VHH binders against Putative ABC transporter glucose-binding protein TsgA13 (tsgA13). Designs and how they scored, part 33

Target 1, 363 residues: Putative ABC transporter glucose-binding protein TsgA13 (tsgA13), of Haloferax volcanii (d4gpw5)
Amino acid sequence: TGGDTGDTDDTEASETTASEGTTSGTTTGDVETTDGGGPSEGETVNAAWVYISEIGDLGWSWAHDQARQAVDEQYDWLETEYTEAVAPSDSERVFEQYAQGDVDVIFGTTFGYQDPMYAVAEDYPDTVFEHATGYRTRENMGRYMGRIYEPRYLAGQATGMVTENNTIGYVAAFPIPEVVRSINAMALGARSVNPEATFKVRWVNAWFDPPTAREAANALIDEGCDVIAQEQDSPAAVRAASDAGVWTSGYNAPMGQFGGENYLISPIWDWTEFYGPTLESLHEGSWEADAFWGGMETGVPMLDEWGPNVSQEVKDQVAATEEQILNDELDVWAGSAFEGESDEFLFQEMSSFVEGVEGEVPS
Key: E = the ipSAE of ESMFold2; O = the ipSAE of OpenDDE; V2 = 0.75 times the mean of E and O plus 0.25 times the DockQ between their complexes.

## First folded at step 18 (VHH; framework vhh_ozoralizumab_d1)

Design s5 (from r4 with T109D; at its last read DockQ between E and O 0.90; V2 from the best seeds 0.86)
Fold by ESMFold2, last read:
Structure s5 (fold): chain B 363 residues (1-363), chain A 123 residues (1-123)
Amino acid sequence: as target 1 above (363 residues)
Amino acid sequence: EVQLVESGGGLVQPGGSLRLSCAASGFIFRSYRMYWVRQAPGKGLEWVSEISTGGSLTKYADSVEGRFTISRDNAKNTLYLQMNSLRPEDTAVYYCAKGKTWYQWGSGDFDYRGQGTLVTVSS
């Protein structure tokens, strides 16, 4: 249950962020009690987000925070706050600080927060916890993730159609099931329209390391890749490809401004479509711990807009395939070694590449 | 090229109902928040309603809340406005508008507007 993540987990030593939790962007204030139609006139829901990285870097945390801002604007009964750059090793303290206060719900956005949040949730049963990317739950702790491999497949088709030398580079984070799944989905997409397409992978071994991501992108270009895709919490690989005049696909956030004339498209997140209904259910008293696993039909995983030089032929192909995904007419894994695998296997156990991806997944 | 084509306008008596449609093309419809805006005779453009990419968030101007319902069908690339309990003050040209991004909810910031469809509410 749950799904792939763009963040580091605790086992991968993700202590490269802030050494302590610092509350920034806290939204507090008087809520005017003017609604007569709601279940509890004047009742405020206090929600807190805990982010692994800074919200200003157009990555995973940025995407979550844009959705926090949307729900903050939408609901007069909601007050929001957040703490950014919280390393997993510091997260238990931050969760406990929020749970001891007047916070009703705490969202933790990286895999490495799983065990710390799970522990705190036991001690604070009246507080609600929601964990992105994980697989553990409690009566007061739900989990959520999106099937990003669906738009990855679609972006993959675009890469397969635009490559001239059939060699596509992928600037990857860590060799874990989440990232392997994304690489495989993109390769399957590309090969569905171009069976000669091949992928070369370089591992940054970090979610956020712009200098290393840029170096990896440039190395792939030097190896002959004429399209660069990436799975990073920054636009650095996209910028590198753009600077080199190479087609590029980003991740997490809209990256058209960074890819410029060479921008293709990106898989991205709109967490509004999860946070809105979840906070409404909390306000109404109907929230239950569950496992959100949403595909493109939910609006959570989606595509950024096309770059300025993408042909209508590419756009038409991807739109047709997107319709198949939305109508449950496409199995992304069809014809691959992973056809028919459970969501649990896809989430937790995928550790090998599909045909067309060069090399082997590192141990 | 972005195209937004409204339809469903017409003459209706006070208390009546109409449903407006907007057919969208030339962009990834499901990736943008969408708006209805209107322009009454001799007046400026007035914001009416906004809907998020998946439809989980909707927002309405005070003057129409409780009477109008915005919705979208992402499979058909179509935006809708169900207008009930219509009043003479609702007489306007209604425009479908495309948000600039999926984010910045509530900003009122759009980059394309359709041709409009005329709604006339009179006894």
Scores: ipSAE 0.771, ipTM 0.908, lowest interface PAE 1.2, mean pLDDT 88
Fold by OpenDDE, look of step 18:
Structure s5 (fold): chain B 363 residues (1-363), chain A 123 residues (1-123)
Amino acid sequence: as target 1 above (363 residues)
Amino acid sequence: EVQLVESGGGLVQPGGSLRLSCAASGFIFRSYRMYWVRQAPGKGLEWVSEISTGGSLTKYADSVEGRFTISRDNAKNTLYLQMNSLRPEDTAVYYCAKGKTWYQWGSGDFDYRGQGTLVTVSS
């Protein structure tokens, strides 16, 4: 007996509660465009540079100051000043003094200025800070460095081609990622053309110490290095190699005048190619904090001129490799332990040597 | 040996345009600032324009400002001068010149120049 369960179709009248449209007054908060405290278009830009060494170092600080002088000459709306030979421990005070003096932009030009600049930048939000070689940024603090590992690789090829005993010396500053990256790039370059090439590294534990740099170069030569490369703010290692009649590669600035007949080539800087556009952006009110790491395509990292006795074969090889780098056909780190690493890693974490560099990175 | 070979000169009417080229060899082109200079008939050598290694900075003589544009292609080792709104007074042999260095911007000094290319502006 199939019980006819009457489906009582209770048509519940859904009361359409008229939801009162609460007109949420979109308070258009006037986003006060905090007019980024850069100079207004057409105003004078006041720029200051802080250097780790004297501008007479004929290397790092000299190269920066040549670029400062270039932009100072180029732009009628630019006023420039600088403080040289500022130790990292004194740099915070110098940055504060410039910021208090209503300087629009401060360029800190050594790794040791990173933390002092970062601290001062917080207290002076209307001042622009640019830090060379460091990795820290703020809204008002950019960072800049060139991919000097590109011309280091190229210079490395030259060293690999000219060495007769496959032993290349490197006078290094500090065991930091910047220096390790440079050594590795040079070693990779050398080994790309000479798989038997090896590097010996001596650490100066200073950016600018000409006496110690010379001693380090001489010690490497005494150990049998027939090519001397360097990462120092001075040409002292280049001069030592020249005095010994040993092939040499310099750094930062043109050093051919110091390398003599055994001069190869140097990775160097034209910071004009960074400072010019940066200062223009400030003058136009378009500056934003970024992490500049331009390669040879920017003109910032480059090579100086070849030494007088460098063979055409070496020049042709390096030129061909340079073209490959510039066309993105060659990765400097290809085939190494650092292939496929991020720019962040390459910039701030590289702390081991590639094959062919003797010893270990000091901890 | 440093070589600079200019091309693109010729006869043009007033208000016309020309593009000069300079092929550079025998040095690392991208490591130097470059110049254009000119010599009009019966006049001395005149600086025309300068360009930085990467081309971020350009400078012009007042006589050509706003009319001429210097540029470079470092991959091609080539310097250019785009000349617009040409005037009879722009008639000269134009020379590509190599800067002594990348630095000392605005000095106007060079160590090499090409054989030049003749630009004649005449109605």
Scores: ipSAE 0.920, ipTM 0.963, lowest interface PAE 0.5, mean pLDDT 93
ESMFold2, look of step 18: ipSAE 0.731; ipTM 0.885
ESMFold2 (binder alone), look of step 18: mean pLDDT 83; pTM 0.848
ESMFold2, look of step 19: ipSAE 0.758; ipTM 0.902
ESMFold2 (binder alone), look of step 19: mean pLDDT 83; pTM 0.849
OpenDDE, look of step 19: ipSAE 0.904; ipTM 0.958
ESMFold2, fold request of step 23: ipSAE 0.769, 0.721, 0.706; ipTM 0.907, 0.889, 0.887
ESMFold2 (binder alone), fold request of step 23: mean pLDDT 83, 83, 83; pTM 0.846, 0.844, 0.843
OpenDDE, fold request of step 23: ipSAE 0.916, 0.905, 0.918; ipTM 0.961, 0.957, 0.962
ESMFold2, last read: ipSAE 0.735, 0.737; ipTM 0.895, 0.896
ESMFold2 (binder alone), last read: mean pLDDT 82, 82, 83; pTM 0.838, 0.836, 0.843
OpenDDE, last read: ipSAE 0.915, 0.903, 0.906; ipTM 0.961, 0.956, 0.957

## First folded at step 19 (VHH; framework vhh_ozoralizumab_d1)

Design t1 (from s5 with A61E; at its last look DockQ between E and O 0.49; V2 from the best seeds 0.00; counts 0 for: unsure alone 64.1 < 65)
Fold by OpenDDE, look of step 19:
Structure t1 (fold): chain B 363 residues (1-363), chain A 123 residues (1-123)
Amino acid sequence: as target 1 above (363 residues)
Amino acid sequence: EVQLVESGGGLVQPGGSLRLSCAASGFIFRSYRMYWVRQAPGKGLEWVSEISTGGSLTKYEDSVEGRFTISRDNAKNTLYLQMNSLRPEDTAVYYCAKGKTWYQWGSGDFDYRGQGTLVTVSS
């Protein structure tokens, strides 16, 4: 039985591996410039402000509201709204209500609004959000603050020149980088003209607590402070100093009317210099989220006016130093532990005192 | 003492231009809004323009809108008024004026003014 050896001719099919040239299609991802959902050019802009306190008289919220009123008067294409006395815990609801009401931009004016605003901004991408004093941003959320440490340094020089016993008191709000930076800047300014100047700090643990602020100022005076500075949303510490006949520097708004004959000068705000350009950019369709931290050159942080009994020598010294700051000839932090630090560090991380400030920053 | 010193006035033909300057001293210039005001012969004082502390906001009287530009140089303590397309009705003494505050925009309230500079627009 014949074994038919079938020669299986293994035809090696040479699989010509066609090298498919993977044309790496450079998908030029059209960066869809997501036309930021701001109003079209020439449309009415609807803007809302949210304030931590009642607007009241001559505080933080008052300064913001003066600027709101200014832009409301200036621009025929602008409509403004506000809600005052909004606690941080209630701010998310207020932001959502404005966003749902087709407000084009919402200004949140206190640090505690940062996280609520950040959360709401995610859900309303066509609404613009601007947050004062915080550090968080989104595509539709900017942040803004002034370099108030510049006029703080200048006011600090005035305190260093007028003190007779080299002991200056500071009525502080909270032990956060913003407040620490302000204390440090004032101390550096004072010590630039008086190396023996020292600062005592009392913490109120509130932005607005006039009774406690007054008590803190009086306690500092009882401890021998012959100058009182403050970081509060009220003139209570300034009034306490005036009542005691000691020199005083206020904050946020012009406080000369409360300081009397012993009034020096106050670091204050003109927010029109931020809100005006910001709203114009929205109206023109050119707004982008940024981190504004303007100095005295912008007009946002500034000084008020000198008290009636401040010497010409003090005025001349401070004016010369102001010119150096404005010309970038003087770094406020030069010669301190914070020389050469980034703006990010100065804004968010400053948590220790410079030389001449007594005690430690509470943890 | 507050001082405001105007300059740059003169005789100009209709359609001409002038630039007024005001040198400020005796106060913190950058801490106040500033104004230009004018007084025509036989007329009362008239508000012309206002500028905010940093110069972000500017406001004008309707009759000068689009022709005049207010500006400031805070480093030089100087206020300016660029006047273009001048008309005979713009003939007046022009005064630099200090605002009472930085706030209350559009109020027209000032506490000091200079001695003024004469602008005459005639053929």
Scores: ipSAE 0.904, ipTM 0.958, lowest interface PAE 0.5, mean pLDDT 93
Fold by ESMFold2, look of step 19:
Structure t1 (fold): chain B 363 residues (1-363), chain A 123 residues (1-123)
Amino acid sequence: as target 1 above (363 residues)
Amino acid sequence: EVQLVESGGGLVQPGGSLRLSCAASGFIFRSYRMYWVRQAPGKGLEWVSEISTGGSLTKYEDSVEGRFTISRDNAKNTLYLQMNSLRPEDTAVYYCAKGKTWYQWGSGDFDYRGQGTLVTVSS
């Protein structure tokens, strides 16, 4: 009968120290290191990036490395280094090498690094690990990715508006949820403005294989595709489309110089909007292993500028839809088989095509 | 066509505050670094502040540190400069400027600027 007041949790005191104060709900302040006005007096943070390809690939690794260069320039308390062209089979050794040294945080930028990094993170609990594109975490291992399907949908609308044959080619990497998600979003975007649009997919089975990507693009053009999109870590498919006088949408990095007169637009990345806040949190001692999954509102996934021959009508349509996405007024998946699915499903389990994509996803 | 339209300038007493705005059109605003630059009477153009595409990185020239705050609202295609504790030396025409790319942070390179808005700080 007699209840007792148990041990009182001083949550407000801890939360006040950790989360509140005059800085919450106000500007971050003009004195933070991000604003460039007054770097903090903290200890050096040593950060390392591990890339699947060379930073001159003008694609995925290039985009990450541009952001590394930006944070290196910004923060006088930050030391950066990188190792490029690291095959997944070599990555465990590279992660261990950094973790044994004076590196405070290691960024691994490809899916194939997931299990090697997960294993090393167990052995080096005082080192922080951040893994791009994966789905595994530990107390000291976060994950990060952007909702690239948002600008994919927008680029998709552009493809749907410019196609005359109603047949759009997609030079794809691997049949994994990340790539299937992008194909589906682009198809949904195209069909939102052109219900007759269809997509033909060719699988390179590599992220970076310029000769095979070029061959795939040419084959799709030969099959009647008058727009070529791609998901590759190089501009090879964009170059092939340009050489053939076919509209093209790239990926990862600005592709205007490769698409030339036939350039449409590309989904691209600005990783500074992830790396900046993440490194500041490490410097401040507030980093937590979380799952970053930012959309266009964060600035991480974005669009490149329009090609020179894109009509104002296309630009206006895409801008109106972009505003709806930014205001949470449009669900990219609405009306599709994936409407209402969780972020975990979208991230880890999407394995089938939406209507308008030819064929089935390979097993 | 790229257009940048500044507003919010005016006459202010020393120690006062102003908030500048820059309305952007003709390009995908959220995909570019943005700058404030200024030109004082009898001087050349000088860099004031830079902001990254999502606003996670900001930089300021030494004389405005702690007094000016750059910000952006990507939903409204608008760049801002909050100017506090203004000094007579801050008297200048202030220009909004578009970076060439999202990358090359700290380069100081821009390809377009507006017509400017005059800020005069005097008793």
Scores: ipSAE 0.740, ipTM 0.895, lowest interface PAE 1.2, mean pLDDT 88
ESMFold2 (binder alone), look of step 19: mean pLDDT 80; pTM 0.827

Design t2 (from s5 with E50A A61P; at its last look DockQ between E and O 0.73; V2 from the best seeds 0.00; counts 0 for: pae E 2.2 > 2)
Fold by OpenDDE, look of step 19:
Structure t2 (fold): chain B 363 residues (1-363), chain A 123 residues (1-123)
Amino acid sequence: as target 1 above (363 residues)
Amino acid sequence: EVQLVESGGGLVQPGGSLRLSCAASGFIFRSYRMYWVRQAPGKGLEWVSAISTGGSLTKYPDSVEGRFTISRDNAKNTLYLQMNSLRPEDTAVYYCAKGKTWYQWGSGDFDYRGQGTLVTVSS
């Protein structure tokens, strides 16, 4: 029985109070596009590099300088210069000298240059600054680094596959987030294929100390490590491992010639893939300060070539994992304590070891 | 073992186009600079293009600049050479060549080359 309840149509006449639209004059502040003081399109670009050490052979500074040489040869509109063996305490003066000499861009290539470069960049707004490995930026100061933890993970897999006693040694520089991240990535890679793999770490407390690096490698070998990895600006640890007949992974530059028959593979840099596009953007007048942290997809962090005795099984495993990383199908930090952490945390705050790394990070 | 296998060569008329491909194996392709070189009948080996590891840098001699484009697909381990506005003087065997290292950028700094593919430009 459908009760017919009534249609009372009360048409209340809503008085349309004409709210006076206060035209808030949006003062379009003319953002004076401060024409970033880069060279005009088609002008010569003058670029300078500042290195922490002598360029030498097959180190960090060497890798940067190889890229400098490549871009110098590539671009007819580019003039390059460099200063090597500049201590952080002297770097401010060197940056000022280049800026005063009408250099268009200055590349500082070590962490210790961050604060000096940051200070000088304020005084020279028409000069572009690029800082490697640091986190500070300005309108005229970018930062750059590669996600070397990706090829570290891959190299770590190789170590996990070849170890016979599940004990891997790592010759480390300093107990800083950069180095801790590298150790952790390598350990996670190793343990992804060998859950029993463990890492022993020896700290050199220097980026470049070949004698101490060799001693550290030998001590790790004496402790039973049958694979030696390293984070040093020299092949000294790789040579020590080769001399002892243990597997080895290098760093920064191709080190296969020093690893001999027991060479695995090394995480290395091709800075050409950063410097080229950066200098082109500057020459085109499109350069902007950014925080570059490119992965293997950029070509900046990569692997060198496999050692002569590495099995096809190891190569195939690493190649498959590399493809997953490049396709964003594998997060290096998945299943670890660092899963879901921000890039900021991963870059500058990581200060503890993952499972499988022995001991604690020194405070 | 390093293998480089070129393809895409053939007969083309002047002003025509070809795309060469090179399938690479037996080394970490993305870790090396790559080159194309050519050898015309009765002539020496000539460098015709270079590409960096990530492909940010490409280089050409004046003889092919503006007509040839080198590229790479690192995921496919493949090198390419797009050749446009082909001329009779471009007639040669074209070789894919592996750089000795990632950092060598000089013309002819390669250690391996393929068997080549013949390109003939004729009316």
Scores: ipSAE 0.883, ipTM 0.948, lowest interface PAE 0.5, mean pLDDT 92
Fold by ESMFold2, look of step 19:
Structure t2 (fold): chain B 363 residues (1-363), chain A 123 residues (1-123)
Amino acid sequence: as target 1 above (363 residues)
Amino acid sequence: EVQLVESGGGLVQPGGSLRLSCAASGFIFRSYRMYWVRQAPGKGLEWVSAISTGGSLTKYPDSVEGRFTISRDNAKNTLYLQMNSLRPEDTAVYYCAKGKTWYQWGSGDFDYRGQGTLVTVSS
């Protein structure tokens, strides 16, 4: 999930430990000296990723790290390294350490890194910075995020078609525009095929808190939800739904192994479709700071594969709608209160639910 | 059920070019990494190209690098292989193949292939 609001009391995903060595090279603590700034055309590129959590357990950091591994394997001219479990309060130091060394580009993957990275980027103009989920840029600092609400809408259609109780539970992180956007898109998708569908939301107030996410999923099931969706950096809600024998849709990564017989499909990330072109542009000397906001046409936000018991009717409906999205023939927000809103509004200001979502967004 | 239908093979002189196509159905095409593999008469399968889900990463063995170009059109559920500077050693049946997972790169792991299309490069 894009963004972190400073919740750091989760010990399962925030464990501070040195990473076991990888086949891709240098890990925590090593900084090679810089030989005159960023890369020249055709030179090697040294890239570093800074993660809020550990790279295990199918979360946000895992998805980014799978893409790091893919580009590391792909490009002979690329050397990669990463530092995991970096609290936002420590991130300025980590960014400075990399910028002082041989690192040409630094990827910061959580919202809480925005201001620390923005400050460091001013002091190290020859180093390139890329920030996920944020809204600030500099000449040497780009930003990136994907329109995950597109596959959320599609997964929403699946939830609307399979629910028998017309009540879908959503285990959510924080009441911020990013999460509200996802909830609304899923509800619009469900209601596009089932006008009776209703969503109930439980707020974990953390990106990663498996015990609380499981508890929220079980509470939603007790309230009559026969489908559980989630926006967490773990599969805990999916596991809870599977254990209870109800339909489930995950997030971030393929979760078929956790949803088993009751798995629908998940909105997921393939960050290789951003990191590949970005690193090639650095290697070629053509990189420029920009605000990547890619939809499904880029391959960054996508769906995984259907669960074993999903009907062909559901698959056909979602495929038809996906083709419309890919051909610019369907705007997810059309007909809703958010029709015609700018990308800036969708990114930073969405703070209310669409019809069919119970309750109000907390202040 | 997964279906992969290759086309575009034929007879070509050394130094010539061909473009292969593969029509895919029965799975979410855009969610999988895809491969071209080939089999010369009496030989085993040899991978000849890989492409990531959105097409940003492509991979080739030394034997075809610089001569072959893999691409995909996710809106049409179609995979392509542009083959240039063809050599007699490129004579084979070419198969389109579906990767096992979206996230593992470079292993050459695939679980389905089509019936193939024959490419013959005559000396």
Scores: ipSAE 0.549, ipTM 0.813, lowest interface PAE 2.2, mean pLDDT 87
ESMFold2 (binder alone), look of step 19: mean pLDDT 81; pTM 0.826

